# VH-VL binders against ABC transporter G family member 3 (ABCG3): the designs that were tried, part 1

No score or structure here was measured in a lab: all are predicted.

Target 1, 243 residues: ABC transporter G family member 3 (ABCG3), of Arabidopsis thaliana (Mouse-ear cress) (q9zuu9r114to356)
Amino acid sequence: IAWKDLTVTMKGKRKYSDKVVKSSNGYAFPGTMTVIMGPAKSGKSTLLRALAGRLPPSAKMYGEVFVNGSKSHMPYGSYGFVERETQLIGSLTVREFLYYSALLQLPGFLFQKRSVVEDAIQAMSLSDYANKLIGGHCYMKGLRSGERRRVSIARELVMRPHILFIDEPLYHLDSVSALLMMVTLKKLASMGCTLVFTIYQSSTEVFGLFDRICLLSNGNTLFFGETLACLQHFSNAGFPCPI
Unless a header shows other numbers, all headers, positions and changes below count from the first letter of the chain; antibody chains aren't numbered by Kabat.
F, E and O stand for the ipSAE by ESMFold2-Fast, ESMFold2 and OpenDDE, each averaged over both directions (binder to target, target to binder). V2 = 0.75 x the mean of E and O + 0.25 x the DockQ between their complexes.
[cut] stands for letters that were removed.
Atom coordinates printed by the task and the answers are left out, and those that the model quotes come from them; centres of patches stay.

## First folded at step 4 (VH-VL)

Design b11 (from b03 with heavy chain T31R, light chain D92Y; framework fv_benmelstobart)
Fold by ESMFold2-Fast, scan of step 4:
Structure b11 (fold): chain C 243 residues (1-243), chain A 122 residues (1-122), chain B 107 residues (1-107)
Amino acid sequence: as target 1 above (243 residues)
Amino acid sequence: QITLKESGPTLVKPTQTLTLTCTVSGFSLSRSGVHWIRQPPGKALEWLGVIYWDDDKDYNAAFMSRLTITKDNSKNQVVLTMNNMDPVDTATYYCARHTYDFWSGYKAFDIWGQGTLVTVSS
Amino acid sequence: DIQMTQSPSSLSASVGDRVTITCKASQDISNYVAWYQQKPGKAPKLLIYDASNLETGVPDRFSGSGYGTDFTFTISSLQPEDIATYFCQQYYNYPLTFGQGTKLEIK
């Protein structure tokens, strides 16, 4: 995927529109992790949704998005999108929930659906949790935030998307769960998935796992490029690289 | 080399329970399903049931009330248990691999065990 | 249950002959058909899967065709080692079901 001069405006409470993303340019390669980084209200979630075609009706988008060299809509099911906060069915086990998702979303026969569910479980490092209840109600003990986030991503994987957009995969995760999530996503990318996701901030160790970075502030792109180039960019400008 | 081998009693008395073990090598039970099929002497093949890599199971309705399939991945073994054996259950019992890959999809029974003849009499 | 009806039940042919066996499903099973070879006292061996795909290591004289309810298995030039019973199987739905078999003998 690539984008050029991408600008997004959102309707304000008055007649004017707030310019949330300003002339963004970038690309993401198959099999890599491209990260959109920035503080709250930097426009990172809006940029992610614009790339995925999931802007609300109140938004207007200008500029171009290209998939496989063509200016076109991505076919339904060719990409996945994971919200920062997702609803899961707490009365089901992880395996049951993913199987239910496969039954609703995939054509085909029962035993093939089992294979895609098991592969999604393995891809998201959920094997130890596969038969545990998801939970989330006060009367039901369930998965912790890290496991729940991986289940949400696994749900999208049963469609075998070419591109996976994830909004804040590390949101509300402790440092250990965040590292496991990043290692898991790095492994998923190596399996051929194009990953594009948003992050508020990261540790030095986590930062080193990214292939490309798009750094946003107040809708403006401060940097876009390879992780090593980001370090040199800020060093050459006389500033330390953000962590 | 990938192999499956059935083992268990060759003689079972009427009303007793049959327990057969299928020992696999060269592949993982966490990635493949294993089916049980039987063939009475001189007759057609009859599918009994399957256990998948994730411990899910499907049984032929004709046998479901007396048939159980389990596995132990650490021992590389799949176990068939069939209750209340009758002389008509005399057959060669096979275990067979059914492999799928996330990207390649469906596969038929690509590898079979040698089979074990179980006779139900006296 | 899906019934697989195989014909003929037995066949005699000479070395070099073209041999054809047919299999009919009681309902539409798309292309989810396999063909097996079974020699006396031995386990079945997979020859064809997905109606027309040749299994690795199987000679190219064996072929399959068909879709829906009618399927055909062919040996283009019969060899002595091809003496066996051949049977079809559907894997469209459970329970998995097999044809009754075709016993092939050389004249």
Scores: ipSAE 0.000, ipTM 0.418, lowest interface PAE 14.6, mean pLDDT 80

Design b19 (from b03 with heavy chain F102L, light chain S30Y; framework fv_benmelstobart)
Fold by ESMFold2-Fast, scan of step 4:
Structure b19 (fold): chain C 243 residues (1-243), chain A 122 residues (1-122), chain B 107 residues (1-107)
Amino acid sequence: as target 1 above (243 residues)
Amino acid sequence: QITLKESGPTLVKPTQTLTLTCTVSGFSLSTSGVHWIRQPPGKALEWLGVIYWDDDKDYNAAFMSRLTITKDNSKNQVVLTMNNMDPVDTATYYCARHTYDLWSGYKAFDIWGQGTLVTVSS
Amino acid sequence: DIQMTQSPSSLSASVGDRVTITCKASQDIYNYVAWYQQKPGKAPKLLIYDASNLETGVPDRFSGSGYGTDFTFTISSLQPEDIATYFCQQYDNYPLTFGQGTKLEIK
């Protein structure tokens, strides 16, 4: 996936357009993790949604997006998209939740749906949790934040997308859970999946796992390129890379 | 066919109030915004203000103190009221459509009324 | 306010000529520019929106280009019925503003 001079406007309070993403250029490759990083209101979620074809009707997009050499507006549902907060059904086990998701979304025979569910469980390192209740209500024991986040991603993997967009995969995770999530996503990318996701902040260890970074501030791209090039870019300007 | 038509007095004396009506056909005021634009003889176009489908309004700051835009969806009419008219307000006044399209967003002014010349003179 | 400056203010050309009009914004307006044609005694007619998109029903001899602050409107082969005043308009921010217009006449 590649994009050129991508600009996104959103309706402001007075029904005029406000520029949320300004002339963004970038690309993401199969087998790699491309990260869009920036503070709140930097435009990172809007850029992610623009690439995934999930902008609200009030938004307008300018510029070009290319998938496999063709200009395309990606229709909703053709790629996987994981929201920052996903509602899970606490009364179901992980396997039951994924199986019912497959029943509602996939065509085909029941044995095929079982197979893709088991593949998703393995891909997200959820085997030890497959028969545990999701939980998550006040006073109800269940999965911790890290496991819940992996279940949310596994749900999208059931559809077997080639490109997976994730809004804040590390949101509300402790440092150990965040590292495990990044290692899991790195393995998923190595299996041929194109991963594009947003991050507010990262530790040095996590930052080192990224292949490419798009650094945004107030809709403007401060940097796009390989992770090591980002460190050198800001060092040459007299400042350390903002991580 | 979509049409907008301005109507009102063609001659106004200095200090009087101007009231113009824009009558629309072929679309609903509950789903489209209507703007008022004026053009003094031989001069550029000047945007005055807008009323949106939800009755929200925006005005050009230069005219805000004396300009009011209202509408009546059942009559298919948008009304512009401008107080304290001056000879420099002599212009052709237009109403124009601004429609929000769910798939394409907002477009420029695609449909205009024919305009009405208002002369401010003693 | 965003100022839109057109050049030239007037021009004369012959049938079949390529005619170019330019418009410069006082600040970055991305591609939020429209071009209108206005004949004497008539309302403006939309020709181009989003800097380069041709409005439905408009002949393909009309085209637009530009991004940011500099915009161009072109008539590839002038026809007699193209005699009019042409205006650019920005719709990046309120108040909406127009260029001062370019009056086009046949030699």
Scores: ipSAE 0.000, ipTM 0.405, lowest interface PAE 18.6, mean pLDDT 80

Design d29 (from d08 with heavy chain W102F Y103W; framework fv_daxdilimab)
Fold by ESMFold2-Fast, scan of step 4:
Structure d29 (fold): chain C 243 residues (1-243), chain A 121 residues (1-121), chain B 110 residues (1-110)
Amino acid sequence: as target 1 above (243 residues)
Amino acid sequence: QVQLQQSGAEVKKPGASVKVSCKASGYTFTSYGISWVRQAPGQGLEWMGWISAYNGNTNYAQKLQGRVTMTIDTSTSTAYMELRSLRSDDTAVYYCARESGFWSDEYFQHWGRGTLVTVSS
Amino acid sequence: QSALTQPASVSGSPGQSITISCTGTSSDVGGYNYVSWYQQHPGKAPKLMIYEVSNRPSGVSNRFSGSKSGNTASLTISGLQAEDEADYYCSSYAGSSTFVFGGGTKVTVL
C-alpha cells in the first residue's frame, strides 16, 4: 500500500473545514509493520481510516491511495480493519465467537477451507484461551484486556487479509500485555500479513519492533521511513526520536 | 533468506513407497503452509496437496487421495510427502513450495529445487 | 491433462510484447481472484512472476503484467528480452483449498 499527497478535511465548528491530515506521503511493504505514531489529535486515526477507505461521510479526502499498483482496488477479504474498541459477545467462548464471526462474514466457498478459525486462534496466541468464555459480565470470569484485544484482531484474521489496519492495538493494555501484543503482531507480519496501525507512544523495546514509522503532529508528517532512519534523522537534527 | 532444502533423488520399483523431505529455513516454520507439486518429464505442473505447519491439517488432490500422506516435524522444520503404491506414471520431479502467507493457499512464493523420483522395474 | 488451457507456444522478437492466455471455468479462474503465473527455465524450479491476477512480487520486472476477464487470465510480457525465454504456467485456486495448473506455454525469443 502507498499514498501520495493525502489530505483529509473534517467539518469544523467554524464555517471552514479543518484539515486533519495534511499532505501525507508514505507506503507500507508486504509483510512489515508500519506504525502511525503521534499524540492525541495528531490525525493518526483519521490517516488510518483514510488508507482503509473508512472515513465518515462528513470527511473529504484528497490525494491518492494505491494498493498493489491500483487505486483502492482490492478483492473481497484483501484487508481487515480493527476498531480501537470492539464489541465482543461475553457469553461465547473464543472459539465460538470466531466461528460465528466467520459464518457471518465469509462467503460459503471460503468456508470450505479447513481450520480457518483454528488458524486465527494459533496466529494470535489464543490456544490456551480457545475454550474460555470471553466474559465481561458482572459475575463472570473472563478474558483479560490483552486477550480480548487479541480476540478482536483474530476476528479479522478469519478473513485471511493481506493488509490489516489496527486502530490502537495497545489501547488500555498494561506494559506486559502491550509487549506480548507487539511480539504477536511482529510474528503475524513475518507470516506475510502487512500491518498498519496507530500508537500514541511506545517504550524503547516496543519501538525497536517496528519496521517503518509515520510520525504525525497536528496533521503534519514529521517523519516517514525506517525505524533506524528515524533515530538517525532526529539525532542529526539535534532532537531525540520520539519514543 | 527463505530456503527449502529437498532430499536427494530416489529410484523405486512399482508398488514401493517413497518419502521426500523438505527442510525449511529462514522463516518461522509454523507460520506458512506447504504444498507439494510434481512434474513428470516433459510435462506440466500438477498440484498434489497442502499441509498446515501450524496444526498438521492436510488437503490432498482427489486423484491422490488414499495414496499420499503429508506430515511435518516442527522440531526440525521439515515437511514430508509420502507416496505409496508407486506406478511408472509417478515418475516426476517433486517440489515442495511454501504458500504466500499466513493461511494463504492462493499462490506459491518459494520453491525447493525438486526431488527426482524414478519408478522403473 | 491440465485443468487450465494455455497455448503450447508463443514467440516474439526482442522489444515486442507477447500475451499468454489461461482459460478455466467459473469454478477456478472465473470464480476467484487468485490467479498466479510461474516462470520455469530448463532444469530449474518455477519462479513466481504474478500473484492474485495482477500483482508482482518484489524483484520481478515491471515488464510483466497480469489481467483477467471472465474465465480467462492473461500474462503480458512487454519489451521482450532473451532472458524471458522459458516455460510459463498459470495456476488458479479452485475452491476447497485446492489448486489447478495450466499445461504451460513455451515462450521463444526470436
Scores: ipSAE 0.000, ipTM 0.428, lowest interface PAE 12.3, mean pLDDT 79

